# VHH binders against q9y6x5: the designs that were tried, part 440

Target 1, 379 residues: q9y6x5
Amino acid sequence: LPPKLLLVSFDGFRADYLKNYEFPHLQNFIKEGVLVEHVKNVFITKTFPNHYSIVTGLYEESHGIVANSMYDAVTKKHFSDSNDKDPFWWNEAVPIWVTNQLQENRSSAAAMWPGTDVPIHDTISSYFMNYNSSVSFEERLNNITMWLNNSNPPVTFATLYWEEPDASGHKYGPEDKENMSRVLKKIDDLIGDLVQRLKMLGLWENLNVIITSDHGMTQCSQDRLINLDSCIDHSYYTLIDLSPVAAILPKINRTEVYNKLKNCSPHMNVYLKEDIPNRFYYQHNDRIQPIILVADEGWTIVLNESSQKLGDHGYDNSLPSMHPFLAAHGPAFHKGYKHSTINIVDIYPMMCHILGLKPHPNNGTFGHTKCLLVDQWCI
Short names: E, the ipSAE of ESMFold2; O, the ipSAE of OpenDDE; V2, 0.75 times the mean of E and O plus 0.25 times the DockQ between their complexes.

## First folded at step 20 (VHH)

Design cs5 (framework vhh_8dlx_2; at its last look DockQ between E and O 0.82; V2 from the best seeds 0.00; counts 0 for: pae O 2.04 > 2)
Fold by ESMFold2, look of step 20:
Structure cs5 (fold): chain B 379 residues (1-379), chain A 121 residues (1-121)
Amino acid sequence: as target 1 above (379 residues)
Amino acid sequence: EVQLVESGGGVVQPGRSLRLSCAASGFTFSRYAMHWVRQAPGKGLEWIGNIYHDDSTYYNPSLKSLVTISRDDSTNTLYLQMNSLRAEDTAIYYCARHISGEARTSAFDYWGKGTLVTVSS
């Protein structure tokens, strides 16, 4: 019986929600498994980049999904949520489901994890759902569990993606206790349903399950806006991405554009590409634009408009508000163990170890996750 | 205030063509990617395609041969040309604005009220 792994993401689940809200089902999951209290994600702290970092073990500059909105000047190609299917964008790395299903007698299944409905290196997940936000968590879970139980060759790696609490975090802000309590209770109920379904199908004791997220959420305000149109004429640049990390493609001399922006706001750092801090690992890819603007936590870059968001993410990955958590349960994991922190890129080599896969070159460190695993000495 | 107003809907026979318009006001139209989205009766939202500020277009693969999106920045107008219409193309058609780097949740910040297209004999 080969080892099996289910990787679950609840988008935008800030690590400290675990301390500030009630999660009886998730806490039971943790009690019988492991918890990593903070996962340090990759810059920029956005959805597509961090989901791809989890499954490749690579920094964004290395896997090429550098933002949710991208432009390639050579091919003239655009990337966005609505336009994310071109393998061109994804082919700078090999995600774990591709490696997994190319092994003898193995297949992979996916319920809407970013990239799993794209043929990456001419290989698409063996079983998958095309992205559709109207599909319920129950239907996603039913498909995943059906594939785990009934496929030949067997599904040994599966992924499941859910849009909350990210959507509600943007709408209400993480500080709205009334609305976020309601939202997070619903998510905890979904985790309870997941565990109950796995138990009923006889999967619970022999399936490894990771529950994690891509990033957190910080509070925004109409009092914290940075208006680019007050600092620079819009005809001088093309805007590739806006907030909180703006990607600026100059239409005139780059230094002239930089000089118009550098004193625009004390709450925004302006970087020429070569001056982006090395700790971001966000420089060595052609998809990173010549100038980026990085807003301070809770500040929103706008184009002479009010903002509709009360919460946002994408900020500096050193900020605790940007960090998700990781919980795991299954035969590969200890029971009742808590760990303080790992890097999000460490998840990939750990998953490869659990599945018996040879990892591609990556930025993760297997040693950071050894204490979570029963087959490793925790030293 | 940002406004998007669709027009050109109505009843059309199967096999015919129809062009929808979206009039934009209250923002610098030429800076934004613009999208068409539809909702058939009792169904969820279906993305049709988009057009970027540089006139680059992208389409839902299931609709690619049936639709063409264009824009006229001088009149702040977005267009959807639909060909070889079928009964399943009956829907409310919306235009939407996008510049956010958001994914999966709130990718469109402004929507039109929609225009109804009915394909029937």
Scores: ipSAE 0.708, ipTM 0.882, lowest interface PAE 1.4, mean pLDDT 93
Fold by OpenDDE, look of step 20:
Order: C-alpha cells, then sequence, then structure tokens
Structure cs5 (fold): chain B 379 residues (1-379), chain A 121 residues (1-121)
C-alpha cells in the first residue's frame, strides 16, 4: 500500500501542557506511537510562519511567511489572517502537499491548514476547504477521512488544523488551570474522535498520523506592558506587526526611529534588520521590516488603544513556553518511543521520507528524526 | 474608550445600492486597518472585506464585485458601498477594528453593534 500521512495541528498547544494536564486519548496515541516532548519552532513563533515551516522545512526568512501580518514595500501588498489568499506570499517556497500532488497517482487533502486554500505555484490541493473558523472539527475530520478513504487518485497526504487551544490561551492565559483544563479536555476529546474515526474506517493501522502544534503560549499581564506611544509618535512609523515582535516601518529616518525606540523599555530588544541575531534566521527576506522589536517573555507591546491578552506567543523561539510537541502513530513510527527535542523544520524531511518524496532544499535535518522511524538506524 | 457605530442600514429593494457608515472614536483611526463583516439570519459570520491604513482594500471573492470599502481618516469614518443588492445580502453588518499579529482566531478586537440591512421587494 502506498504510504499515507495525516498531519494534524492544534494551534498553540504548549509542550508542557502534556505534563500539567491529563490527556487520556492523546496519551494512548503516544503509547502506541512516538512523542517528541519539545519542538523548537522558528522565530517568530507565530501561526502562519510556523505552519509553513512545518510543511516546507524552511526558516521564515526562506519561505517568506515571516509573520501573521506582513507588508511588502515593493508591491505595497498586505498579508494578514483575512488577506492570506494571494499566492504572492506563498510562492517563495513549495509546500509538501504540492510536491506530493505533482507525483503520479497521488493527491493531497487539506482542512483549514494555512496556505492550503491558495494556489501555490499554480497548484492547489486536490481536496481542500476554504478557511472558515465556524466549521466544526467534526466536519473537518469527516471531510479529511472521507478523502483519505475514497479518493482517486488516492489521497496520500492530508492536513487537519484546529484553532484551539490557542484562542483560549490568549483569552485565559496558559496558567489559568480551571479554564485551560476545560479547554484541553476538549482537545483531548477531539483527539479521541480522530482516533475513533480512523479505526471505524479501517484507516488506523495503515495511516501515519502526526499530531503537533505551531507554538506554545506564555502568560501575560497588564503589569507587563510596553507602550510604544510613550516612546515614539505614531506619525513617525507604520506598525506592520505589533506584539510580542513588532515590525516597524519608519516614515522618517530609520536611525531616528531606532533611537527613539532603543531605550523604550528594558524588557524589549530593538534591532535594526541587519543586527537581528543570527540564531533567529530572521534577516534575509525583504518582507522583514527595517526595525524589529522583541519583547521579553511575558511582556506585551501595546499602543494606547490596544486590547490586552492574558496569553500570547511569538517570542524568542528558545523559550520553552513557545515550544509545541509532536506525537506520531503509524507504520512508519516506533511504538512507545519518546524523544526529547527536534527542530520544527525537521518535520518536513521526515514527512518526505515517509511519503517517498524527494524533498526540496530545506533547513531540516533528517538525522534528528531517525530514531522515530522503524526503517532507520537510531544511533 | 474605543467605539464603533454603524449606520445606514434599513430596508432596500433588490437591485438597489446602499452605503453604510461606521463612525470610529476613542482611538487613532488612521493607524488601524478596518473590516466589514456581516451575519445573515441563521448563518455564521461572513467576512466582507477590509481596508488598510494606506487605503489598500481586500474583499471576499464572492462579494468583490458588489462592494467597495473606503475610509475618511479626517472624519474617522469607514464606509461600505453595496451595489445590486440581493435578498441574500440581508444581514446585520458590522465594522471591526483589525488586531495585528493574530491568526486563525480573532482578527478583530473591537466591534460595532451592527446595522441591519434588509433586502426585500
Amino acid sequence: as target 1 above (379 residues)
Amino acid sequence: EVQLVESGGGVVQPGRSLRLSCAASGFTFSRYAMHWVRQAPGKGLEWIGNIYHDDSTYYNPSLKSLVTISRDDSTNTLYLQMNSLRAEDTAIYYCARHISGEARTSAFDYWGKGTLVTVSS
């Protein structure tokens, strides 16, 4: 049988949730498969960038989705959650579902995964749903599993995306045990539904399933705010992205803007684009703005009129609070194996291997995931 | 306090045009991208389109030919021009302020109370 892979993302599922909350269904999934306890995601630790990194194996500077909100100064185009349909933003990379679909006798399916409802390199998933947050997990799951089971050419790669626990993390903060327990229980139940559905359809034994996330969540507070309006007049710059990594497009001399911001807060680092730390791999793209502000963990960059969240993400990708997990089950994976850490870009070459696809050039290291796979030698 | 107040709704015949307004206060209007969304009876929220601070506009492909969004920063007002209205355009129309950096959850941090548009012969 041709290998099949379902990639599932629960947005904003912080890795240590697995230690602090109960997940009966997910734990069963892990028991019969593999777990990577921490996945180091890419900087910035936001939804669109990291989801695209998962499916391309590239750092953000390389695949071109550098934030949830972007601006291209040359074309004067904007990217945001509501304006993500222009292939212009996605075409700097080739996501795995495109690669898969270009193979003979294979097709791809997608339910709400970022970029999947956009023709990238003139190719769109054979089966996809236009993004709609109102569509239930059940409906998404039903479509995905139907396509996996009944399509011709057969669906060999599928993606499934869900918006929780990210939304709730923002609302309640990750340290709200009462509310987050409720939210995470629902997530576990959805995982149960997923597994049950696959078993009912006879897909469970032959389908490779990866459950992961794009980022974690850190606790924020109204006592930890950085107000830019206290440091610089709003007429001097355009804000392309706000918190916790603000992208600044100066309207006056860049140096002047920088000087006004560099000492704005002891809890915020201010970088000229060329001075952004190399470890972030966040320099070599024109879509990265001339000045970047990076707030410390748990600090929020705000404007006078901004709303306050109790949780947020996008911070330094070395912070454990920003890290998601990865669990997997299926013929390609060991049973009962746990691994400490991988990089999020490592997922791509692994998926390519599982599917028998030649990977595009990427920043992942296949060697980091070998121990997860039954057909590989683990040193 | 941030306030958004929609106006211009009412009963209109099919094929007619209608312009909705959204009066913004309590924030620097010119700084923010603004959105129009609607909710038809018994249906979910539907995104109509948005306008950025530089007046660039983006629309729902299904509605693009029928709507135009504009803004007047001098009066802190957002507009939605709707043409060739149909019965299916009956909905409560909301203006909303864009929240930067958010994805796949809420793209808006403030909403108006909405204005009802009824398209009926």
Scores: ipSAE 0.274, ipTM 0.694, lowest interface PAE 2.0, mean pLDDT 94
ESMFold2 (binder alone), look of step 20: mean pLDDT 83; pTM 0.836

Design cs6 (framework vhh_5j56_2; at its last look DockQ between E and O 0.89; V2 from the best seeds 0.80)
Fold by OpenDDE, look of step 20:
Structure cs6 (fold): chain B 379 residues (1-379), chain A 127 residues (1-127)
Amino acid sequence: as target 1 above (379 residues)
Amino acid sequence: QVQLVESGGGLVQPGGSLRLSCVASGFTFSGSDFTAIGWFRQAPGKEREGLSDIYGSSESYTSYSDSVKGRFTISRDNAKNTVYLQMNSLKPEDTAVYYCAAGEYVSGSDHWTYDYWGQGTQVTVSS
């Protein structure tokens, strides 16, 4: 039988939640599998970019999803959560579910994972759900597991996505122990439901399951605001993306806009596109705007209106608060093995290995994850 | 079609209490973990501000602004598809038009967006 892999994402699950809260179901999952304590995600640390990096193994500049909100100056197209269906935005890379589905006697399934309801390279997942946040986890789980169990050709790769604890992290902030405890308890229960359903269907022993996330969450405050209106008139630029990494499209001379912003706040770095630090791997794409603003951890870039968020993400990808975790279970993985850190792009070559797929060129390093796998030599 | 109808507003003395109700029709807010009903207010000459919201399909999660925390309590009756705002220890500064709003969290938006609004109910706190 061909190997099967289920990739699960709980959006905004900060790595240190595992140390600060109790997760009996997830810990049991980890006990019988593997854990990577910290996953260094890609810059910017946002939902669409990082989820696409997981399934492509590419930095954002390479796969072309460089933010949750994008603008292409040539075509004049916009990308956002309400306008993400145009394959134009996704076709700069080939996600793993497309690669998988193009193999003989294989199909892919997806529940709400970014990009899975879009035909990419003229290929859409054989089984998918149109994104709808109103669909319960249970329904998503039921569909995914049904497809894994009963499809022909068999589903050998599936994705499952859930919007928590990101949604509540934004609302409460990650330091709200009382509220986040309740939210995270619910997440652990959902993991319990996932495991239970797989066991009930007889999938648990043969299915490889990865549970991960795209980014963490940092605490924000009304006392840590950067108001751009204090530095530059809004008529001088178009805001493509706002906080904590603002993408600026100048309406006047770029140098003038830069000069007005460069000293706007001691808690914000301002970069011309060509001066963006190399470590971000966030330069070589036309969809990256001429100027980007990067707020310090916990600082929020605003206009005149105040932010209602108590938590946010998108900051420097070297910050621990931005890092998610990875846990995995199944025949491909060791039991009771823990690893300190990997890069998020490393997940792709690992998944390709598990599925027996030839990976597309990517930025991942298989050597970083090989020790998680039973079929690999690890010193 | 989604409709929100507020009620319960009126004139009250400082230190008094009011209970606002918001009846939702056209959708079931408790049917999704990512649908929220929130209370907002707008005073004359001021911007609209968020006060409180409630969300969750089975378990209720609530949030409060600092301005109302400890004084206001949001709750819901799923059977009636109604959300309540119990307002205690009212102050003159609480005088405003209060609005009920329904919204959703959408992946990639990174915020709760309220798309449906009631017409509002006037709350006046005065001696």
Scores: ipSAE 0.816, ipTM 0.916, lowest interface PAE 0.6, mean pLDDT 95
Fold by ESMFold2, look of step 20:
Structure cs6 (fold): chain B 379 residues (1-379), chain A 127 residues (1-127)
Amino acid sequence: as target 1 above (379 residues)
Amino acid sequence: QVQLVESGGGLVQPGGSLRLSCVASGFTFSGSDFTAIGWFRQAPGKEREGLSDIYGSSESYTSYSDSVKGRFTISRDNAKNTVYLQMNSLKPEDTAVYYCAAGEYVSGSDHWTYDYWGQGTQVTVSS
């Protein structure tokens, strides 16, 4: 029978939280499994794009979810955190739960993972929860474990998503040790509850579990603001997304808009679409706007206003502050192995291997993750 | 539906203390990990300023602006569906209308949004 996999994301879990805070439950999980200390995510380092990259193995330009806020000029459609259900946005890729449940005698389950409540290629996760941040972690976990244990055809791939430490990271910033310690202790307790529940239901020995995240978090400050209204009249462009990567649709000549912005701040890089650095893999999609503005780490782009957030993400994916971790446990994984780094797109071909699925064309490299797996030679 | 009612404002001398209350109705604010109740103030001719908030379901998480940290304390009584702001060491620059507001966090928003506001209560610090 095919092995089972549970993919868990704690949003905004910065990799170095593991060394800077105490995680007795997560460290026990790692001790009996594997750890990847840094996962290099995709640019832009935002929630929807990176969650979709995990489950498709694709860069954002290739899967089409290029930001948390998008505009398509041809169809006049808008995408946002409150308007994300149109399959149009998601259909440029095939996420792993679709491939999985189309196999004979398999189904997929989801508790809040981005995109799992959308019928992508006319296929929605076999069991899912409509997104609602008010649903507790316990209820999400109860649904997932019930589906893993009691479904026909059996659930072989499941996802579980939680909004912390992202929510608190935005409010406090990653450098607020007192408050983040309380937040991260709660998350560790939830991981303990997860493991305990799986053990009590008899799932722990034969279920593969990946605990990861989409991005990290960097400290922001009122001293680090970039005021766009000081550089350009708002009437010259349509703002599709603001910070820390602004997406600018010119209303006048593109070169004129670029010239007004290029010297706006020494703490912001301004790119014409064709000049976006190749290492971002962020150019070849119509949803990427003609001009993007990329703030330096810890800087916030604003429209002549103060910012009250103390933490943010979305910055250059080479920044260690943007990197999450990956931990995994289960029969497919070694015990007590630590690995330095992988690319976030590498997770998809690894998951396909574990599940016995043929991966769709993707940007991941299976060889980067083979040392995590017991059935692979790591030379 | 959702309603927030502030009380406890008034006139106080510099260095004094005051406790504001915010009673919520139409929802239970401790029922979600990602609903917050916050305190804001607005002085004449100034922009509204965020002061403090509290969120969490089983345990409380709090935040404070630099302008009030160490002087103001936010707390809540879940049985009364009420949030308090204890204001100590009051200064004339604390004179403002104080508002409570309900906020939320959702995946992909990257910020907390306060959509429901009380009517406000006046606090005046002077002799």
Scores: ipSAE 0.735, ipTM 0.895, lowest interface PAE 1.1, mean pLDDT 93
ESMFold2 (binder alone), look of step 20: mean pLDDT 79; pTM 0.807

Design hd1 (framework vhh_8dlx_2; at its last fold request DockQ between E and O 0.96; V2 from the best seeds 0.88)
Fold by OpenDDE, fold request of step 21:
Structure hd1 (fold): chain B 379 residues (1-379), chain A 118 residues (1-118)
Amino acid sequence: as target 1 above (379 residues)
Amino acid sequence: EVQLVESGGGVVQPGRSLRLSCAASGFTVSDNWMSWVRQAPGKGLEWIGDIYYGGSRFYNPSLKSLVTISRDDSTNTLYLQMNSLRAEDTAIYYCAKGKDYERAFDIWGKGTLVTVSS
């Protein structure tokens, strides 16, 4: 049988949740597979960018999804959660599902993964769902497993996306043990649903499954706010993205805007585009605005209205609170192996290897995942 | 004692609806995957549907439009809602507890008889 891979994302699943809460279903999954305890994601640590990095192996500056909210000055187009269907935004890279879809005797499937309901390079998965957050996990699971089981050409790569625990993390904050325990229990049960369904259909033995996430979550507070209005008049700039990494499009001289913002808060770094630290790999794209503001962990950038979020993400990708995990099971993976850390961009070349696909140029390092794979030497 | 007890069966006219209950004791329904199965006279067992840990439900395609499985965590009870009953739906209906990550059951109810007749 051709290799098959199901990539599953639970949005905003912080890595240390595994240490602080019980996950009997996920632990069973890990016991029979592999675990990477920490995945260093890409900057900024937001949903669209990181999900696209997983499936492209590229830094955000390279694949062009540089935020959940973007603006292109040339075309005057806007990208947002409610406006993400224009291929213009996605076509700077080739995601793995497109690569897979273009292969003979193969097809791709997707249940709500970011970008999968958009024709990228004039290619869309043979089977996909239009994104709708109201669609139940049950329906998503039903569709994805049906496609994996009954498709011609066979589905060899599939994605499944779920919005929790991100939504709840924002609502309750990651430090709310009572509420988060309930939320995470539900997630673990959904993992149980996934595994059980795959077993029932006889797919489990021949299917590689990766369960991961795009980012973590940090605790926010009303006591940790950075009000931009106290530093600069809103008429002097257009806000493209707000917190915790603000994207600033000056309406006046850039230097003047910068000077007004540079000392706005001791808990915020202000960068001209050319001065963005190299370690972020967040400079070489026209969609990155002339000025970015980066709040310290747990600080929220606000305008006149304070944020109601008790948790947030998007901060420095070196922060442990921003890191997700990766677990995997299947013929390609060892059993009972734990690894400390990989980069999120490393997932792409690994998936390509598993599927026998030639990877596009990417920023991942296949060597970082060799210890997870049965056909590789772990040195 | 670990057991499942079905109830709600009886004689009903064609076209009517019926809800069966399955009361569990000795284990938590929501911590397990559960199933409904039926056996018509002179026929083998027929799978109706499952409800998994997180509440995901899957049905026999031939019965999907006619049945709904649900559970109540507070009462530790499994339900089977049946609509538009037909004569061919006459059977003993069983609830069963699944084995974790297996395609098998470890606990069965004694069943409840449903007779659909005009």
Scores: ipSAE 0.934, ipTM 0.973, lowest interface PAE 0.4, mean pLDDT 96
Fold by ESMFold2, fold request of step 21:
Structure hd1 (fold): chain B 379 residues (1-379), chain A 118 residues (1-118)
Amino acid sequence: as target 1 above (379 residues)
Amino acid sequence: EVQLVESGGGVVQPGRSLRLSCAASGFTVSDNWMSWVRQAPGKGLEWIGDIYYGGSRFYNPSLKSLVTISRDDSTNTLYLQMNSLRAEDTAIYYCAKGKDYERAFDIWGKGTLVTVSS
């Protein structure tokens, strides 16, 4: 019987939602498994970068997905959430589903995890869904469980991605108790659907399941806007990404652009690439632009003051509001164990261990996750 | 008092459609996973389909093109829409409440008879 792992992400699930809302299905999952209360993710705390960090164990500068919007000056290529299929962007790392797919007598499956519909290093999972946000959770769940149950060679690594609570967190803000309570109840019900379906199919007893997220969410406000047009003319730079970490490609002398921006707002830090704090591990990739602007928590960088989302993420990864949780259940995991924190890059070597895969070079530390696993000494 | 009551059965012509209802009392339908099951004369139980906590639906493959399960949370009612009915669809139709995280049911309705004939 080969070891099997299902990795599930509910996008934008802030760690402290677990303390502030009721999750009967998720708490039942945790009760018989493990919980990591706090996962420190990678900077910038955006969707594409953090999902790729989970599956590569690498900081963004090392895996090359450094933002949701990117530009490569050498090839003149653009990356965005509507233009993400060129393998060029993804090929600076090897995600775990590629390593797994290349093993004898095993295959990988994916239900919309970022990057899984791209042939990375000329390799794509045997079973996958092309990304389409209109596809229901029901259909994603049906496909992934069918592939786990009915494939030859067997699917041993599978991913499942859902856009909530991120979409609603942007729309309402995390402090909107009325709307977020409804949203989070629905997500807990979908977790119930997942667990019930796995049991109905007889998959539950021999499948390891990780439920996690990429980042949290912070409250935004029309009172907390940073207007770049008040500080610098559009003609002096190309804007690669805007908020809350703006990526600035100067069209004139870089120092002149920096000087126009450095005192633009007390709620924004302006960094030359070489001056980006070392703790971000966000410097050593050509896709990181010469100047970045980092807004304070809850502040929004805009060009013209206009409509904006009520919640956002992407901020400094030291902020608790940016951190997700991790829960896991299955034969590899202890029962009823709670752990305080890990780094998001630690998930990859743990998953490689569970699947019996040799990890590629990475930034994770296997020792940080040993206490979650039944076959390890917790020392 | 926990109860499931099916309704909407009766005699229907082949090729027609029929909608069955299942009214629940004593518990909330959307807090549970729910199922439709039928029993033809002289036969065993045949699973039709489920609807889970979050609304995910799963059907018997032989029936999936002919049936739709839905629920109305405001009336606490489960529905079974059946289309293109055939004589072989003659059965007693039951709704059932599932046990959380098990392959078993703990509450059954009394059933409603559907007879497909001219």
Scores: ipSAE 0.779, ipTM 0.919, lowest interface PAE 0.8, mean pLDDT 94
ESMFold2, look of step 20: ipSAE 0.717; ipTM 0.903
ESMFold2 (binder alone), look of step 20: mean pLDDT 83; pTM 0.835
OpenDDE, look of step 20: ipSAE 0.910; ipTM 0.964
ESMFold2, fold request of step 21: ipSAE 0.755, 0.695; ipTM 0.912, 0.894
ESMFold2 (binder alone), fold request of step 21: mean pLDDT 83, 84, 84; pTM 0.841, 0.840, 0.843
OpenDDE, fold request of step 21: ipSAE 0.933, 0.933; ipTM 0.972, 0.972

